VH-VL binders against ABC transporter G family member 3 (ABCG3). Designs and how they scored, part 35

Target 1, 243 residues: ABC transporter G family member 3 (ABCG3), of Arabidopsis thaliana (Mouse-ear cress) (q9zuu9r114to356)
Amino acid sequence: IAWKDLTVTMKGKRKYSDKVVKSSNGYAFPGTMTVIMGPAKSGKSTLLRALAGRLPPSAKMYGEVFVNGSKSHMPYGSYGFVERETQLIGSLTVREFLYYSALLQLPGFLFQKRSVVEDAIQAMSLSDYANKLIGGHCYMKGLRSGERRRVSIARELVMRPHILFIDEPLYHLDSVSALLMMVTLKKLASMGCTLVFTIYQSSTEVFGLFDRICLLSNGNTLFFGETLACLQHFSNAGFPCPI
Below, E stands for the ipSAE of ESMFold2; O stands for the ipSAE of OpenDDE; V2 stands for 0.75 times the mean of E and O plus 0.25 times the DockQ between their complexes.

## First folded at step 21 (VH-VL; framework fv_tiragolumab)

Design t111 (from t108 with heavy chain Y115H; at its last look DockQ between E and O 0.85; V2 from the best seeds 0.00; counts 0 for: pae E 4.4 > 2, grease 19.1 > 18.9)
Fold by OpenDDE, look of step 21:
Structure t111 (fold): chain C 243 residues (1-243), chain A 126 residues (1-126), chain B 113 residues (1-113)
Amino acid sequence: as target 1 above (243 residues)
Amino acid sequence: EVQLQQSGPGLVKPSQTLSLTCAISGDSVSSNSAAWNWIRQSPSRGLEWLGYTYYRSKWYNDYAVSVKGRITINPDTSKNQFSLQLNSVTPEDTAVFYCARLTYDFWSGYSYFDHWGQGTLVTVSS
Amino acid sequence: DIVMTQSPDSLAVSLGERATINCKSSQSVLYSSYNKNYLAWYQQKPGQPPNLLIYWASTRESGVPDRFSGSGSGTDFTLTISSLQAEDVAVYYCQQYYSSPFTFGPGTKVEIK
């Protein structure tokens, strides 16, 4: 996936300007992790939605998004998108929840559908939680936030997306859970899935797992490139890396 | 290399039970990437899928509606084989029976009958 | 169940000539999410099990000669042998794997004229 001169305007979102994303350029290679990083209201979620073709009707997008060298015509199911806040069915086990998703969306025998579910569970390191109730009314009785997030991602994986967009996968996660999440996602990328996700901030350990970073501030792209080049970029400019 | 070897009688009397076995080599009957199928072929009904068995944390079976209630497909992990039992057979059940592996791959989405047994003609006659 | 039909029932073609077999499904076997048709073609010779030729309507299985090609989408599909060879004499079947149960066409017998 690649984007060129991408600008997104949304009326009423900002006090001084309707432009939420300003002339952003970037790309993500297959089987890699690209992170869109920035502070609150930097435009990172908007950029992610623009790339996924999920902007609200009130938004206007300028520029171009390319998938495999062509203008993006990604049909439903060809990509996955995980919202920051996702609704799960608390009364179902993880396996049941994913299985219903597979039943409704996938072709073929039950054999294929069950297999996809089991692989998704394994891919997201949810094997120990496969038979546990998701919960939701009382977090003490259900899955923890990190596990719930992994279930949300697993639901999208059932469709075998080539590109997976995730909005704030580390939201409300402690440092250990955050690292585990990124290790899990890194493994997904190594299997050939292209990952593009947003992060507010990260630890040094998590930062080192990214292949490429797009740093946003107030809608402007401050940096785009390899993660290792980010430190050099800011060092050369006399600034510390904003991680 | 994966090979499927069929065995069983080629003649069964009406109302009796048809029994066939398919021995697997080069793969496991409990493989997480395969389902093990029975398919029959006759001039009157053509190629017809009958059912399969597979293991995903536990054993599963699915059968075609046309033979449901009469068919049983059982795995044997000790011998690495699976069997077909078809009860109350009639002359209409006369066909060439094949065992076949149905493959599965998560990312590619591939799932095909990639290996077949040699086939067994089973004739239902008094 | 998805019903598969084929035409013609039998086809006699001269060596080196084009053979065309048609297959129709009673329902679409196009999976829109992947833009793939869940349709396969098999070749069966006497005394042998079916052998996979084409999957996803147009993708040749490994080892299948280039003279075999599949086309079509939705409910209408075609298998083409661009230049019939003596070893191509067989019965050809289409098969859908979009929904359970998987179903086969009745077959088309290809002979040399």
Scores: ipSAE 0.867, ipTM 0.949, lowest interface PAE 0.5, mean pLDDT 94
Fold by ESMFold2, look of step 21:
Structure t111 (fold): chain C 243 residues (1-243), chain A 126 residues (1-126), chain B 113 residues (1-113)
Amino acid sequence: as target 1 above (243 residues)
Amino acid sequence: EVQLQQSGPGLVKPSQTLSLTCAISGDSVSSNSAAWNWIRQSPSRGLEWLGYTYYRSKWYNDYAVSVKGRITINPDTSKNQFSLQLNSVTPEDTAVFYCARLTYDFWSGYSYFDHWGQGTLVTVSS
Amino acid sequence: DIVMTQSPDSLAVSLGERATINCKSSQSVLYSSYNKNYLAWYQQKPGQPPNLLIYWASTRESGVPDRFSGSGSGTDFTLTISSLQAEDVAVYYCQQYYSSPFTFGPGTKVEIK
């Protein structure tokens, strides 16, 4: 995937359109982790949605998005998109939730559908939780936020996406859970899934796992490039990295 | 290289039980990437899938409706093989029986028969 | 069950000429989200088990000669042998793996004229 001169405007009140993403350029290689980093209101979630073709009706996109060198919006099922907050069905076990998702979404035999579910469970390190109730609906206790996040990502893996867009995979996670999530996602990328996700802030340990970084502030791309080049860029300019 | 080697009797009397065995080399019957099938071929019905067994956290079986209630497919992990039992056979069950591997790969989506046994002609006749 | 049909039942083709085999399914085997057809082609020579030639309707299995090609989408599929060789005399089957149970076409016998 690549983007060039990508600008996104949002309809304000009746009188104005605000530019939320301003002439952004970048790319993600297959099987890599590409991170869009920035503070609140930097435009990172808007850029993510623009790349995935998921902008709301109040937004307009200008510029070009390329997938494998062709201008296109991606077909349903060829990519996954994990929202910041995802609703799960608490009365089901993790395995049941994923299995019913596979039954509804995929063609093929039960062998194939069960295999996709078990592979998704394994890929997201959910084996110990697979037979536990999800819970978490009003007045029900269930999985913790980290495990729920893993289930949300696993549900998208059931569709066998080649590109997975994740809005804030570390949201509401403690530092240990966040590191484990990033290690899991890095491993998933190495297995052939292209990952593009947003992050508000990362630790030094988590930062080292990223392949490419798109650093955003107030809609502007301050840096785009490899992780090592990011460190060199800010070191050469005399500033600490704004991580 | 994966190879499937079949064994079992070629003549069975009506109303008896047909039993065949398929030995696997180059892969495991408990492989998470495969399902192990029996398929038969006759002039009257052509190629007909009978059922499979596979392991995904536990053992599963699925059988074709045409033979359900008469068929059992069992794995044997110690011998790395799987078997077919078809009860109450009639002359209509006369066919060449094949075992076959059905593969699965998450990203490529393979789900077809890539390796077959040599075939066993089973004649049901009095 | 998805019923698979093939035409012709048999054909005779001169060495070096093109052979064309048609396969139809009773319902679509296209998974439109991936734009992939869940259709395979097998070759079976006398006294041998079937061997996989083509999967995804048009992708050749490794080791399959370039003269074999598959085409079609949805419910209508074609196997083409661009230049028939003596070793290509066999029965050819299409097979869907879109839904349970697996079903095969009745076969097309290819002979040298």
Scores: ipSAE 0.305, ipTM 0.652, lowest interface PAE 4.4, mean pLDDT 80
ESMFold2 (binder alone), look of step 21: mean pLDDT 91; pTM 0.933

Design t112 (from t108 with heavy chain S111D Y115H; at its last look DockQ between E and O 0.86; V2 from the best seeds 0.00; counts 0 for: pae E 3.7 > 2)
Fold by ESMFold2, look of step 21:
Structure t112 (fold): chain C 243 residues (1-243), chain A 126 residues (1-126), chain B 113 residues (1-113)
Amino acid sequence: as target 1 above (243 residues)
Amino acid sequence: EVQLQQSGPGLVKPSQTLSLTCAISGDSVSSNSAAWNWIRQSPSRGLEWLGYTYYRSKWYNDYAVSVKGRITINPDTSKNQFSLQLNSVTPEDTAVFYCARLTYDFWSGYDYFDHWGQGTLVTVSS
Amino acid sequence: DIVMTQSPDSLAVSLGERATINCKSSQSVLYSSYNKNYLAWYQQKPGQPPNLLIYWASTRESGVPDRFSGSGSGTDFTLTISSLQAEDVAVYYCQQYYSSPFTFGPGTKVEIK
């Protein structure tokens, strides 16, 4: 995926301008982790949604998005998009939730549907939780936030997307759970899934796992490139790295 | 190379149970990348999928609605085989029966019958 | 149930000539999310089981000669043998694997003139 001169406007979104994303450029290589990073109101979630074709009706997009060198829009269902907060069905086990999602959405034999579910469970490090109830919300005992987040991602992975967009995978995770999530996502990327996700901020140990960074501030792309180049870029300019 | 070898009687009396066995070489009946199927072929009905057995964390069976209630497909891990039992057969069950492997791969999405047994003609008559 | 039909029922073609077999499904077998047609073609020679030729409507199985090609999308599909060889005398079946029950076409017999 690549984007060129991408501008997104939203009515009444900014105090001084309707532009939320301003002339952003970047790309994500297949099988890599590309992170859109920035503070609140930097436009990171808007950029993510623009790339995925998930902008709300109140928004307008200008510029170009290329998928595998083509200006074609991604068909619904050819990619995965994981919202910041996802509704799960607490009365189901992890395996049941994923299986029923596969059963309703995928064609083919039940063998294939079960196999995709089992592989998604393994890919998201959910093997120990597969037969546990999801719980939560209306159910007092259930999975913790890190496990629930991995289930949300696994559900999208069951659809076998070519590219997976994740809005704030580390949201509300403690430092140990955040590190486990990033290690899990790094492994997933290495198996051939292209990942693009947003992060508000990261620790130094989590930061080291990213392949490529798109750094945003107030809609502007301050940096796009490899992780090491990001640190060198801001050191050369004489400023502390904003991450 | 994967090979499927069928065995079993070619003649079964009406109302009795048809029983066939398929021996597997070059793969395991418990492989998590394969499901093990029975398919029959007759001049009147052509090729008809009957059902399969497979292992993913536990054993599963799925059967065609047309034969559900009469069919059982069982794996035998010790002999690396799987079997077909079709109860209460009638002359309309006369067909060539094939065992077949259904393959799976997550990213490629393969899901088709790539290896077949040699076929067994089963005649149902008194 | 997705009903598969084939035409013609039989076809006689001179050696080295092109043979064309059509298959039609009663419902689309295109999964738009992957832009893939869940359709396979099998060859069955006398006294032998079916043998896989083509999957995803147009992808040749490994070891299948490149004279075999598949095309089509949605409900209409074609198997083409660009230069018929003596060993290609067989019955050819299409099969959908989009939804249960997984159904086969009635077959097209290809013979040498």
Scores: ipSAE 0.447, ipTM 0.735, lowest interface PAE 2.8, mean pLDDT 81
Fold by OpenDDE, look of step 21:
Structure t112 (fold): chain C 243 residues (1-243), chain A 126 residues (1-126), chain B 113 residues (1-113)
Amino acid sequence: as target 1 above (243 residues)
Amino acid sequence: EVQLQQSGPGLVKPSQTLSLTCAISGDSVSSNSAAWNWIRQSPSRGLEWLGYTYYRSKWYNDYAVSVKGRITINPDTSKNQFSLQLNSVTPEDTAVFYCARLTYDFWSGYDYFDHWGQGTLVTVSS
Amino acid sequence: DIVMTQSPDSLAVSLGERATINCKSSQSVLYSSYNKNYLAWYQQKPGQPPNLLIYWASTRESGVPDRFSGSGSGTDFTLTISSLQAEDVAVYYCQQYYSSPFTFGPGTKVEIK
């Protein structure tokens, strides 16, 4: 996936300008992790939605998004999108929840549908939780935030997306859970899935797992490139990397 | 190399049970990337999928509606084989029966028959 | 159940000539999310099990000669043998694997004229 001179305007979102994303350029290679990083209201979520073709009707997008070198709309099943806040069915086990998703969305044998569910569970390190109830909003009675988030990602993974967009996968996660999430996603990328996700901030350990970074501030792209180059870029300019 | 070897009687009397076995070599009956199928072929009904068995954290069986209630496909992990039992057979059940492996790949979505048994003609006659 | 039909029932073609077999499904076997048709073509010779030729309507299985090609989408599909060879004498079947039960066409017998 690649984007060129991407600008997104949204009425009423900013005090001085309707532009939420301003002339952003970037790309993500297959089987890699690209992170869109920035502070609150930097436009990172908007950029992610723009790339996924999931902007709200009130938004206008200018510029170009390319998938595999062509201006094509991604079909529903070709990519996954995980919202920051997702609704899960608390009364179901992880396996049941994913299985119902597979039944509703995938054609083919039941054999295939069950297989993809098991693979998704394994890919997201949910094997120990496969038979556990998801639970409600009270995390004391169900899955923790990290496991719930991984279940949400697993749900999208059932469709075998080539590209997976994730809005703030580390939201409300402690340092240990955050690292586990990123290691899990890194493994997913190594298997050929292209990952594009947003992060507010990260530890040094997590930062080192990214292949590329798009740094946003107030809608402007401050940097795009390899993760290691980011540190050099800001160091050369006399500034610490805004991690 | 994966090989499927079929065995069983070629003649069954009406109302009796048809029994066939498919021995697997080069793969496991409990493989997480395979399903083990029975398919039959006759001039009157053509090629007809009957059902399969597979292991995904537990054993599953799915059967065609046309034979549901009469068919049982059982795995035998100790012998690395799976069997077909078809109860209450009639002359209409006369066919060439095949066992076959169905392969699966998560990312590609592959779901096709890549290996077949040699086939067994089963005739239902008095 | 998805019903599969084929035409013609039998086809006699001269060596080196094109053979065309049609297959029709009673329902679409196109999965729009991946833009893939869940349709396969098999070749069966006497005394042998079916052999996979084409999957996803147009993708050749490994080892299949390039004279075999599949085309079509939705409900109408075609298997083409660009130049019939003596070893191509067989019965050809289409199969849908979009929904259970997976069903086969009645077959088309290809002979040398």
Scores: ipSAE 0.747, ipTM 0.883, lowest interface PAE 0.7, mean pLDDT 93
ESMFold2 (binder alone), look of step 21: mean pLDDT 91; pTM 0.929
ESMFold2, look of step 23: ipSAE 0.351; ipTM 0.668
ESMFold2 (binder alone), look of step 23: mean pLDDT 91; pTM 0.929
OpenDDE, look of step 23: ipSAE 0.515; ipTM 0.793

Design t113 (from t108 with heavy chain S111Q Y115H; at its last look DockQ between E and O 0.43; V2 from the best seeds 0.00; counts 0 for: pae E 5.8 > 2)
Fold by OpenDDE, look of step 21:
Structure t113 (fold): chain C 243 residues (1-243), chain A 126 residues (1-126), chain B 113 residues (1-113)
Amino acid sequence: as target 1 above (243 residues)
Amino acid sequence: EVQLQQSGPGLVKPSQTLSLTCAISGDSVSSNSAAWNWIRQSPSRGLEWLGYTYYRSKWYNDYAVSVKGRITINPDTSKNQFSLQLNSVTPEDTAVFYCARLTYDFWSGYQYFDHWGQGTLVTVSS
Amino acid sequence: DIVMTQSPDSLAVSLGERATINCKSSQSVLYSSYNKNYLAWYQQKPGQPPNLLIYWASTRESGVPDRFSGSGSGTDFTLTISSLQAEDVAVYYCQQYYSSPFTFGPGTKVEIK
């Protein structure tokens, strides 16, 4: 996936300008992890939605998004998108929840559908939780926030997307859970899935797992490139890297 | 190399049970990337999928509606084989029976019958 | 169940000539999410099990000669042999794997004229 001179306007979102994303450029290679990083209201979620073709009707997008070198609309199911806040069915086990998703969305034999579910569970490191009830909003009685987030990702993974967009996968995660999430996603990328996700802030250890970084501030792209180049870029300018 | 070898009688009397076995070599009947199928072929009904068995944390079976209630497909892990039992057979069940492996790949979504047994003609006659 | 039909029932073609077999499904076998047709073509020779030729409607299995090609989408599909060879004499079947149960066409017998 690649984007060129991407600008997104949304009425009422900014005090001085309707532009939420301003002339952003970037790309993500297959089987890699690309992170859109920035503070709150930087436009990172909007950029992610623009790339996924999931902007709200009130938004206007200018510029171009390319998939495999062509301007194409990604049909439903060809990519995955995980919202920051997702609704899960607390009364179901992880396996049941994913299985129903597979039944509703995938063609073919039950053999394939069950196999996809098991592989998704394994891919997201949910094997120990496969038979656990998801639970409600009280995390003490159900899955913890990290496991719930991984279940949400697993749900999208059932569709076997080539590109997976994730909005703030580390939201409300402790340092250990955050690292586990990134290691899990890194493994997923190594299997050929292209990952594009947003992060507010990361530890140095997590930062080192990214392949490319898009730094946003107030809608402006401050940097796009390889992770190591980011540190060099800001160091050469006499500034610490904003991570 | 994966090979499927079929065995069983070629003649069965009406109302009796048809029994066939498919021995697997080069793969496991409990493989997480395969399902083991029975398919029959006759001039009147053409190629017809009958059912399969596979292991995913536990054993599963799915059968075609046309033979449901009469068919049983059982795996035998000790012998690395799977069997077909079809009860209450009639002359309409006369066909060439094939065992076949159905492969699975997560990312490609690819599934197809990549290995077949040699086939067994089973004739239902008094 | 998805019902598969084929035409013609039999086809006699001269050596080196084009053979065309049609297959229809009672329902679409196009999976829109992947833009893939869940349709396969098999070749069966006497005394042998079916052998896979084409999957995803147009993708040749490894080892299959390039004279074999598949086309079509949705409910209408075609298998083409661009230049019929003597070893191509067989019965050809289409098969859908979009929904359970998997179903096969009745077959088309290809012979040398």
Scores: ipSAE 0.818, ipTM 0.917, lowest interface PAE 0.6, mean pLDDT 93
Fold by ESMFold2, look of step 21:
Structure t113 (fold): chain C 243 residues (1-243), chain A 126 residues (1-126), chain B 113 residues (1-113)
Amino acid sequence: as target 1 above (243 residues)
Amino acid sequence: EVQLQQSGPGLVKPSQTLSLTCAISGDSVSSNSAAWNWIRQSPSRGLEWLGYTYYRSKWYNDYAVSVKGRITINPDTSKNQFSLQLNSVTPEDTAVFYCARLTYDFWSGYQYFDHWGQGTLVTVSS
Amino acid sequence: DIVMTQSPDSLAVSLGERATINCKSSQSVLYSSYNKNYLAWYQQKPGQPPNLLIYWASTRESGVPDRFSGSGSGTDFTLTISSLQAEDVAVYYCQQYYSSPFTFGPGTKVEIK
């Protein structure tokens, strides 16, 4: 299965509110990182959900989303979606949590579940934390926010998604943890996973890792294109580069 | 380019331990894209998978129920080999034993046996 | 365990004619989320180990002649040799890799009539 020369065109609307996403157009190439950037209330999470087919019942989508050139919804198991805030089971170790997720999502693959879990652990750089408790109760020390975020992404990797949508992978991460997360995600993309995610703000180092950028403000797409073209666009218009 | 070369004795007395070794070239026994298997073939049982070992952050094994409790498959990373030990053998264990590579990738999971050793006939007889 | 059966036990076919081997599994080896049949075919000549011919039920391994093809889904699978050659005399095995233990069919011997 390959996702090549894919163009995603969409428009967004919510009843009883201003338009959240206004005539947005864009695409993500297979095995690349495509980022949706913007401040709070820019529509970035709504755009991400629209692309993934994850809009709430109160929202309507207009326009088209294409997958491999076909107008279709992505089938169950073909994509992953990682929420901004994630519920984890704190009484389990990382390995246990991923293993039980594999049991629920991959029936009939008993011999593959251990290997899938180990691959997800390795892909998200969780080897040192695999046997540690996730935590989540008053007296139980657990994982820091960076490790918890990587666990939430690893859970979605258990399903072997071709496309992974991540809402704010850098949420509540310090600068070192944020850089490590982006390096990890870049490696994951190079292994063949197509990544589309939202980012509120980026450093210069993180910005250089993006392949394509969709810049939103107040529901409007200010820019869509390659990272280099983004720098040229703002330079020509006299705006400072976003970070 | 991947080749599996088997070695070990072809005659084992009943109640003793059968021991075979499979040397790997063109790949690593600790590869995260493979699992290393032993399979035997006899007229009465046909082809029978015995078990495998693989490395994913740590070493894992899985063994067929029919031989569980008697079988051990050990990797040796320094020699790039893996071994079979089958305890308490009987004449019914007489078979041609093969080592085989089982491929794996993240997207497709464990796949099929793409490379086989040359086979070693092991006869269990007094 | 998934039990694999094959028919016929042996098959005699004239040179250049079609040979058809059937394989059945006791339960489905199709993972519907991936739309993949975890089924392989092997050829074994006397004194040699099995050699992989077909994987994913229908995908031909590199270097395997075009006359070999696989078909089927779920529990019923077929290996077809469209024009039998003298070198195709062998025993053919199907094998599932859907779940452990990995299991093989009993084999089908193909001979020249």
Scores: ipSAE 0.136, ipTM 0.613, lowest interface PAE 5.8, mean pLDDT 78
ESMFold2 (binder alone), look of step 21: mean pLDDT 92; pTM 0.932

